VH-VL binders against Protein cereblon (ohgt). Designs and how they scored, part 25

Target 1, 230 residues: Protein cereblon (ohgt), of Drosophila ananassae (Fruit fly) (b3m1f2r157to386)
Amino acid sequence: LSRVPGVDYLEHILFPGEVLPFMIDGSLFDDEMPGLDGLIFGVGFPLMQPPEDNPHKLYGVTCQVYEKGESGRQLVFYKSRALQRIVINCDDIQGPPQYIARNPTSKCFSKVKILPEYFLPEPLKCVDMGSMSRFRDIPSMRDKYRRYQLSSTPWPADACQEYAYEEIVERARKKLEIHKIDTMPRCPIQLSFWLVRNLHLTEKMMRLTFLTDSVNTRLQLIGSTLKEES
Below, E stands for the ipSAE of ESMFold2; O stands for the ipSAE of ESMFold2 at other seeds; V2 stands for 0.75 times the mean of E and O plus 0.25 times the DockQ between their complexes.

## First folded at step 10 (VH-VL; framework fv_roconkibart)

Design p3 (from n4 with light chain Y61W; at its last look DockQ between E and O 0.74; V2 from the best seeds 0.00; counts 0 for: pae E 2.5 > 2)
Fold by ESMFold2 at other seeds, look of step 12:
Structure p3 (fold): chain C 230 residues (1-230), chain A 121 residues (1-121), chain B 112 residues (1-112)
Amino acid sequence: as target 1 above (230 residues)
Amino acid sequence: QVQLVQSGAEVKKPGASVKVSCKASGYTFRNWGMNWMRQAPGQGLEWMGWINTYTGEPTYADKFQGRVTFTLDTSISTAYMELSRLRSDDTAVYYCARGSSSGDSTWFDYWGQGTLVTVSS
Amino acid sequence: DVVMTQSPLSLPVTLGQPASISCRSSQSLLHSTGYNYLHWYLQKPGQSPQLLIYLGSNRFWGVPDRFSGSGSGTDFTLKISRVEAEDVGVYYCMQALQTPYTFGQGTKLEIK
């Protein structure tokens, strides 16, 4: 980010794409939002991990304010949307952290590190014959496996990605209402977060999917959960 | 490893003061408030107050207002509770506990081992 | 001050059977965000209290799935689906919506 964002605590995990409504003291925001472009700030999730794992790291998301609502006498209502996963070194926090849900009364700021979202065709799934042998006995994949066997060339990266993507999309369709399926994004990064929002995963799985930077791995974790449920 | 280590047991006479220390380790001290509780023998827990570890601003339960003082030494990540004008009914185990944030501490996720303060003649 | 009332105060239970502890507050603990500022602690014999449930229903890390919290507003319940020997101790509810924070009287769970 080009500025040191304000940072607050949030009692639960928030994934990119989710809406975060809140109220704060109007003096914390009003002078810095002169138009429709919203302020970017961070929220951290101090309860996302076991205390023994990373006591000096605070995982969270950036949020951007997109709507200013009706204000009370001293409190202003806002809506924001989570954008990017972040990590904060707790030693970089300046000011007393407060929970955003408790209407913060003081400024708290920190440098944040934007976590990457890696999405690449996985070469091992396209060229590793050992990995492909497990598809021999899967009815929906048997014809594709036999075509792979007949060719000396590895499958194109597009075919490997579509194969995993199609499987996850098909399993998600069994769990979702039709109107939600129409809103399913095609971007793998957006899809991974959309699935978390719409499939009601366990808390343990939500934490695991938040902590991985690999979109490919995140989608596979979500996909394996769908197999267990169906 | 988040850990709170309190000072040892104390025996005091009525009218004296006691100062209990609580040394924190394994986390950024100023980001998490410090709460103080006590528990009389065979009795339940009683909240005494808390201190914002960033600003040093204390909040005291009304019952202890005027007798208790919370202080910090942030250079050694240590909180202190001093209770003055001790009475026999101040005999209790005193606990420090880490709060949920330094700005509005509500739940207590880590507790010290407790410090027994005995007030008797 | 918000008065917290627990029942029962003594709870003998046979191993493997369920247990339920009630906590009632004199005022609503429901915040405008939908969170109830009601927390549950367990003090095992000879130990400091430990956090079990925060914000009414959320299990703290390392707390077994057999523990659950429920309720809203003024009435809250801690349930143990199958009591184990390690669950022995005194259970406290605490409100933290407003200062002074206040605890219930405690519920002593014992194996019979």
Scores: ipSAE 0.581, ipTM 0.809, lowest interface PAE 1.9, mean pLDDT 82
Fold by ESMFold2, look of step 10:
Structure p3 (fold): chain C 230 residues (1-230), chain A 121 residues (1-121), chain B 112 residues (1-112)
Amino acid sequence: as target 1 above (230 residues)
Amino acid sequence: QVQLVQSGAEVKKPGASVKVSCKASGYTFRNWGMNWMRQAPGQGLEWMGWINTYTGEPTYADKFQGRVTFTLDTSISTAYMELSRLRSDDTAVYYCARGSSSGDSTWFDYWGQGTLVTVSS
Amino acid sequence: DVVMTQSPLSLPVTLGQPASISCRSSQSLLHSTGYNYLHWYLQKPGQSPQLLIYLGSNRFWGVPDRFSGSGSGTDFTLKISRVEAEDVGVYYCMQALQTPYTFGQGTKLEIK
């Protein structure tokens, strides 16, 4: 994605999956896009990183409008949902940035770079021994069946990343209210952002988890926080 | 590295004008507004107004309307404040400060070092 | 204009003890989106002001966690849990909900 209309500032960090309500002058959007339903726009977080880091980079998220609410005189109420992490080169911003929470009155847009989400897939699966069980009752085959059974028996790997992922999920379940557990996503990418949203992390930890492109590392950071709070 | 560097101290006669410069570096100048404050000796801070660095549109506090002018030279990332018809009670340290955005500037995260303007006969 | 009133104007404090500074506005600073447009600055002797707290309660980068801001609407408080020698200076609150932006009179914090 090389251009996103309605790029504005937000005073706090917003993670993928969070809802962002706002009001805006309907004239601020491109007339080629009648209405805002389904519109994708960007939101940047000027306060997320230390001022000394890189003042020309602006981290943020894309958001997609999914609901139009009641309209006032010239302002229209919308709900959007954050989708993807982005980074913006501040030199690419066209228009005067405004804070979306203060109901922007002017156009501001920019090219954005979508940040990647890296996750290592599951490495191994257990072998299904069920198809071999019919040989157990044939006397001449029992010795072969035993040798195959020993070689095919899965052994859990203590250091397997898949096991570390499940441990983090289980620790999170112990800390969360029951009604929130029902909404826990199965996708590791979505889960990593859901955990940040539903666990009360420090602002430093929210920054670290936002800036990490590795889903595995993000989950490990969240896991370290669960240890500290336990 | 964000920095705001102001011009040096000035001594002026009553009725004259003064123009204070504020050179910004280390960030995209047009994306954050520029605010001006002053502080008389031994007194508190007083907001004079701000300028949208993207559009060049100034907003002046009513007290200074008609005497103050904010301008920009975007080619050198510099903001200017000019105060005319100086009086002795205009003696103060004048500050520039970067606002929170160019479209709606509310908090001031970086300040210049200040410029002392002395108005005396 | 929104009038900002600080108290006390002079605050001598023993090193290591807590300190509190009050700031009252003549009008509510609460925006419809839930943010209070009230900011706190410290001007150390011989220096430019520096941002401490923005939007009522958020610490700016590099500000020690012994500083905290609280309050909403018209009444705001800056607290220092344990005063250190480097905290000496004049503290200002400022409203930025509407122009002209206005500062309180300042509170001079000194070590006894």
Scores: ipSAE 0.613, ipTM 0.821, lowest interface PAE 1.6, mean pLDDT 82
ESMFold2 (binder alone), look of step 10: mean pLDDT 93; pTM 0.952
ESMFold2 at other seeds, look of step 10: ipSAE 0.501; ipTM 0.764
ESMFold2, look of step 12: ipSAE 0.492; ipTM 0.760
ESMFold2 (binder alone), look of step 12: mean pLDDT 94; pTM 0.958

Design p4 (from n4 with light chain T33D Y35K N36T; at its last look DockQ between E and O 0.08; V2 from the best seeds 0.00; counts 0 for: pae O 15.2 > 2, placed apart)
Fold by ESMFold2 at other seeds, look of step 10:
Structure p4 (fold): chain C 230 residues (1-230), chain A 121 residues (1-121), chain B 112 residues (1-112)
Amino acid sequence: as target 1 above (230 residues)
Amino acid sequence: QVQLVQSGAEVKKPGASVKVSCKASGYTFRNWGMNWMRQAPGQGLEWMGWINTYTGEPTYADKFQGRVTFTLDTSISTAYMELSRLRSDDTAVYYCARGSSSGDSTWFDYWGQGTLVTVSS
Amino acid sequence: DVVMTQSPLSLPVTLGQPASISCRSSQSLLHSDGKTYLHWYLQKPGQSPQLLIYLGSNRFYGVPDRFSGSGSGTDFTLKISRVEAEDVGVYYCMQALQTPYTFGQGTKLEIK
């Protein structure tokens, strides 16, 4: 869990890897933040309906500033890139959040929980996690079980998934401009986010793909949309 | 700036109904829940309930259940409170107040100016 | 219902002196999530209430440092280190642990 400075609202869903430009009052950043390149802040999606079993949560992403400029009177232009999906308990928000598109003038803080990205090869990771499952029901061991799940790398290559991804990639090429295809990521995690935004999916499908922690399931949801479009 | 502007004072007879409006500006209406309080003359504050502005689902304090109705018109960023079967002890200033989030309201950061409702025989 | 009891109900204070307002709840306001669901408001004469302190001890944006909230369990205190003329009004504590949310009776602070 992490506390981030500058929790703001965004009217649409933003996926990891996307650019978020904005302008703010330059006085919102402390003088004690040397190396403003790399500043990390959070944005939440108040218009995205939360999952049925978490009706009081705010979902969003962390963003990291990578470009700074000035664009007039006291407003400073920034570009940031979304990094990680997060969830916020709305009661943890300290201060009044504002929409980032409205050039916010206030500071707002919150504790955030970074959502995992699971890409699990079916045979190996399922077997490993199966032997650990008996600890999830012991209260003193629940944190250890969660830490094991979070320590599982979301970045492994998986030979058994290559054929499924090739099918999804081939179908996606029918809908994409050639210059976009050259930027298609190889990493399954990054590919899943890239496909959502470059295939121009419906708002409902973007919500469903944002809410899943399983990269495998996210790719299958995207693939189901391609079958329906074709 | 965040602002909540309520409808003007009203005088009603016992048995009538009153509908108080609360127009929000300076923020995205559906992002923060709306609470309703009242304050009888010379008395303290009483919570009447709240409405989830994202879903439209109201929650009423038991004392008012069956007499109060909370509604929204999101197209004009306005919340409404209607209290029916008025009694003389319903004479009070009625406040709307913005909650801390759209999904739950644990503190009230901005309040309307209040609407005096007088119920007189 | 959770009953909130404030004391004193009337608090005359000399300008520049400290003030202290107590609030007691009929049950603990500490939730299993580790948060204390108690808030403080000030209603100045002829005005709507305004938020001072949320979740027990957090000052809301723009609230002067002379205001502080403290307490645990069922006993809570709002302190003003040096009372100013603008602090006159009625102070309310409120619990938001469970519905119906309930206020204390109020403490009227006056300059004597």
Scores: ipSAE 0.000, ipTM 0.415, lowest interface PAE 15.2, mean pLDDT 77
Fold by ESMFold2, look of step 10:
Structure p4 (fold): chain C 230 residues (1-230), chain A 121 residues (1-121), chain B 112 residues (1-112)
Amino acid sequence: as target 1 above (230 residues)
Amino acid sequence: QVQLVQSGAEVKKPGASVKVSCKASGYTFRNWGMNWMRQAPGQGLEWMGWINTYTGEPTYADKFQGRVTFTLDTSISTAYMELSRLRSDDTAVYYCARGSSSGDSTWFDYWGQGTLVTVSS
Amino acid sequence: DVVMTQSPLSLPVTLGQPASISCRSSQSLLHSDGKTYLHWYLQKPGQSPQLLIYLGSNRFYGVPDRFSGSGSGTDFTLKISRVEAEDVGVYYCMQALQTPYTFGQGTKLEIK
């Protein structure tokens, strides 16, 4: 479990790879005060129902600030990117939670648990793990990536998943604008989050796809939505 | 599973005070603010104020400033609203409602069942 | 104080037909954080209010997708694409940009 400085609420679900822009009152920052560049913070989704009806769990993501978009004294615009899914025990939250863009001090903090991402791909169809560099290589997940690489061996279950994966990719291509297809990640983990960002899923399906640690299951849920649209 | 259970109906004379309780369950009480509204019979809704359940700091609508007090008992996840110097036009159903967060309470996702307070001679 | 004005105050509708409720604020509800602090509630007969729409256009969980909120600045609309019997009740808009938070007068939706 890790402790992150600054835990804020967000009124909608945010998936790894998504951009979270926010504005902070610039009067709270002196020219001498360091900006927020590179800051890692947590964002929780209080309106998303946790699994197994556990009301003490708060699901969210880590985010990292990567860009300052406005240098005026009145409003400061920042961009952050979601990195990894987390879960928080609500009883561990210290400070009064506030919604992002209205929490300039970020004095609400908590211990977090980083959630794993599991996928059993066919070895010949696995994407280059280097493509994860857009989200910055996350040290806590490095061992999981190696486990996936080492476990990518042929089994009967892999053969079934092999065809389901390619079917999901093909259905997604039919739903998406042509220029978006060029940005489709090859890594199944990245692809699962990318599909959620680029397909307009129902709020129920957004919740279900966020809550699973199995990338195979997440892709199957997305695929079932695409099949029904057909 | 979120539930807000309010105390029962009350009948009061003009000039008296009333204290309505709101017991919360099914969530971490200090992470969500508590708002109070009222509704006169056959009339619309009126916001009375809210309390930050983490700090205990109340905010009152100007109309009620000086007559209303919000308090908490965090050990039993309960919020209280006390309205003093009651008048006949204070006859209403009083609601507690969970706000959007303890630090910033703008929408009300769960409401208590309401408490009828009747002020009559 | 921000004044919230709803129209119409009474809305008889035939089952299965669309309905539209307007809400106007005396000032813009757009906050400097980029969010619009307007919310919609439904109070069914004999019940407590329930949240329908938050921040202008977001459906609260469990709210059917036939409900939608739109508008910006000072003019807002709640739409029901096909009215069902369970939609009967009083609809309130509320601003939460600044205290005191204020509700519209309510719109009573009735089946003809």
Scores: ipSAE 0.415, ipTM 0.726, lowest interface PAE 3.0, mean pLDDT 80
ESMFold2 (binder alone), look of step 10: mean pLDDT 93; pTM 0.952

Design p5 (from n4 with light chain R59L; at its last look DockQ between E and O 0.59; V2 from the best seeds 0.00; counts 0 for: pae E 4.5 > 2)
Fold by ESMFold2, look of step 10:
Structure p5 (fold): chain C 230 residues (1-230), chain A 121 residues (1-121), chain B 112 residues (1-112)
Amino acid sequence: as target 1 above (230 residues)
Amino acid sequence: QVQLVQSGAEVKKPGASVKVSCKASGYTFRNWGMNWMRQAPGQGLEWMGWINTYTGEPTYADKFQGRVTFTLDTSISTAYMELSRLRSDDTAVYYCARGSSSGDSTWFDYWGQGTLVTVSS
Amino acid sequence: DVVMTQSPLSLPVTLGQPASISCRSSQSLLHSTGYNYLHWYLQKPGQSPQLLIYLGSNLFYGVPDRFSGSGSGTDFTLKISRVEAEDVGVYYCMQALQTPYTFGQGTKLEIK
């Protein structure tokens, strides 16, 4: 876990790569507030958590301030960018949490856990029979399958269809404005966040895609919504 | 999972005091302010004030200043509202509601079931 | 104190038809950070109020997307694109820019 020097509440979900602009009262700087340039801070999404989930966990992202806009005595504009998904134990928060929308600087901090991004490789070819399962129960052979350069037991055909993310990219390109297509990343991890950011998902689907550590699963969820929207 | 459970209905005489409890569960109590509202029978909502559950500092609507006291028992995640020198026009349903944060308590996402306080002679 | 005025106070509506509720404040609710500190609640018959919309236009979790909020400054509108039977109750706007926080008078939505 790492300690983040600021923790703020945000009223909506923010995905890695998104820009979070905010403005603060310039009087907060003139007395005891230092400038925010380059600051890395955490934002949590308290309204993402329905009563049926873990009520002591606060999901969010780290953000980094990268731009200070034109400032006046009374109004200072900043831009930040979300970097990584995090989870916070609410009991670890020190100080009174504040919403960045109204209280743009935080006087509290917390331990955070940076969430992983898993991407599972697809097999070289697919088989519709489960011959590979008969070898997994032998411990002495488990390491040999992972170390070999070539797979002798390819994935089932149904699993290969579930991981066809390039097909999802093609469907997304049909729905997006031409100027957005030029910014589409090639990295599957970055692409999964970019797609959520640039497609209009329901609040429930945004929550599901945010909470998923598996990039493969996130892309599959996005793909299912593309089929339903047409 | 977030739940606010208030104490039961009360019948009081003019000049008495009433203390309504609001027990919170399903969240970290000190990270979310507690607001108090009331609603006279057949009428609209009136904000009475709030308490910062991290610091214990209350803010009272000017109308109730001097008659209302907000307190906490953080060991049992419970907020209290005490209204003194009751009048007949204090007859209302009293609500607790969780504020948007402990540092800035504006919108109210979860409400207690309400406590009817009847002031009659 | 900021005075909140709702219109209409009584709103009979036919099932499946749109509904619109206006809320006007005596002072601007636009904070210097660009957010309007106006919230909408629904109190269904016999129930506690529930949050519908916060900061002018944001739908609270679990609220159907047929609800929407709009407006800025002093004039705000809550709209229901297609009224359902479960939407019956009293709708309140509330300002939270400055204390004391104040509610509108309420708008009672009824099915004709």
Scores: ipSAE 0.262, ipTM 0.663, lowest interface PAE 4.5, mean pLDDT 79
Fold by ESMFold2 at other seeds, look of step 10:
Structure p5 (fold): chain C 230 residues (1-230), chain A 121 residues (1-121), chain B 112 residues (1-112)
Amino acid sequence: as target 1 above (230 residues)
Amino acid sequence: QVQLVQSGAEVKKPGASVKVSCKASGYTFRNWGMNWMRQAPGQGLEWMGWINTYTGEPTYADKFQGRVTFTLDTSISTAYMELSRLRSDDTAVYYCARGSSSGDSTWFDYWGQGTLVTVSS
Amino acid sequence: DVVMTQSPLSLPVTLGQPASISCRSSQSLLHSTGYNYLHWYLQKPGQSPQLLIYLGSNLFYGVPDRFSGSGSGTDFTLKISRVEAEDVGVYYCMQALQTPYTFGQGTKLEIK
C-alpha cells in the first residue's frame, strides 16, 4: 500500500495509458520535488461506483507527471499518464477531496492499494492431446502443455471459443479506423485498456472492464460486445 | 449503503428556532460535503448553503445569511441546520443532501427524506 | 444570482412517447475547463429529489439510458426517448457554477 502525495477526484473513468492534463495549485507539490518529472499521484472516480455497493472504497488510477508547461505563481500546468488501477479506502484519505478539473487548492493524501493485472497464457486451442509432442517442443507452449497434462482436464470446444484472443483482436481491427489501428498496443494488458476506450463501449462496460483484474476476462467482456454489435 | 436520515417534522411559532438533524451512514462522512435545501409547499427547490464536512466551514446563500447556522458532530456523522427567527414563509420541507466532494460541492447524489417545518400560530 | 428558466412547466406525455425539457440560464454555465455545471434532478411524487444527469450530459449511475442531457453554455435539454410510468414527477435543472446554486422552476411530467 503506497502513500501518494496527492489524491483528487475525477468526474470520469480514466484507464491506464491515458493522458490526464491538469492545472493545480503549486503549493500541492512539496519542496522535495523541484523538478516534477516522474511525480506520481492518485485520482479517484467517485462516480464510477454504484452509491450503495461499496461506499468506503474509491477506485482510481495512479498518474505520473511527464511534462510541465509554463505556469504563474499560483497555477501550474502539467501532463500526466495513468499507470495503474488502484483502490483507496476512503477512511485513509487525509484532507478535503476536490475535483482535479477545478484546480484544487488543498492537499489531500491517502494510502492506495495497487490492483493486480492477471494475465494467464491463452489456453491451447481445441487440440487432441495425442498431438502432445508438437506442443511440448514449442518453447512458449511447454509450460502450458505440462500444466494441462497435470490437470487431466478436458479441453471443451466452448472454452476454446472463449479464449480465442486473436479472433477478438481481429474483430476489433475491423471496427476501428485505420489511424487508430496504428496506435494499437502489443502488450495484452495495455491492449485491454486501449480497446475499452477506442471501441466506444458503454459506461456500464467501461466500469465492468475497469473492475476486472483478469486481462483475459477483460478481453472476453470486450469481445462479447463485438459479437452483440455485429 | 449510503443513507441520510433526518429528524422528524416540527411545528413552530413565529419567532422561534428550529434545528434539523441529518445523520449520515454508509460512507466516510468527512469526504463529502453536506448541502441544505428547502421546498415550500407547492414550490420548487431552494439551495440554502453547504458545509465542508472536513473543515467545518459553512457557506450560506445570502438570503439566509444571519439566520441559518450549519454545524457538525463528526463523531456521530451528523450535520445540523438551525434556522432562527422563523416566519410563516419559512414553512417548507427541509432536505439535506450529500455533495459531490467535501472540497467542492456541486451536485447532490443522496438526499435525506426531508423534514417538514410548519410555522404557524 | 444566475436565473434558471425551465420550459415547459407542465408536460403531459403519452406512455412510450418521447419527452423533452428545456433549461436556460441567465449566464453561461461553461467553466474554463470545458465542463458545464448544470445538473438535472427528478422528484417523484412523495419522494425526495434524485440526481439524473450531472455536468450537462453525464448520466448518473443507475439512471436508465433512455434519459439523456445535452446543451452547453446557456441552453440545456433533458430528453426521455420513451416515457415510462415511473418517470412521472417534477424535473429540476440546477446550476452549480457559482453560489448561490439555483434551481429552475420545475417541469411536471404527467401521463395523459
Scores: ipSAE 0.464, ipTM 0.741, lowest interface PAE 2.6, mean pLDDT 81
ESMFold2 (binder alone), look of step 10: mean pLDDT 94; pTM 0.956

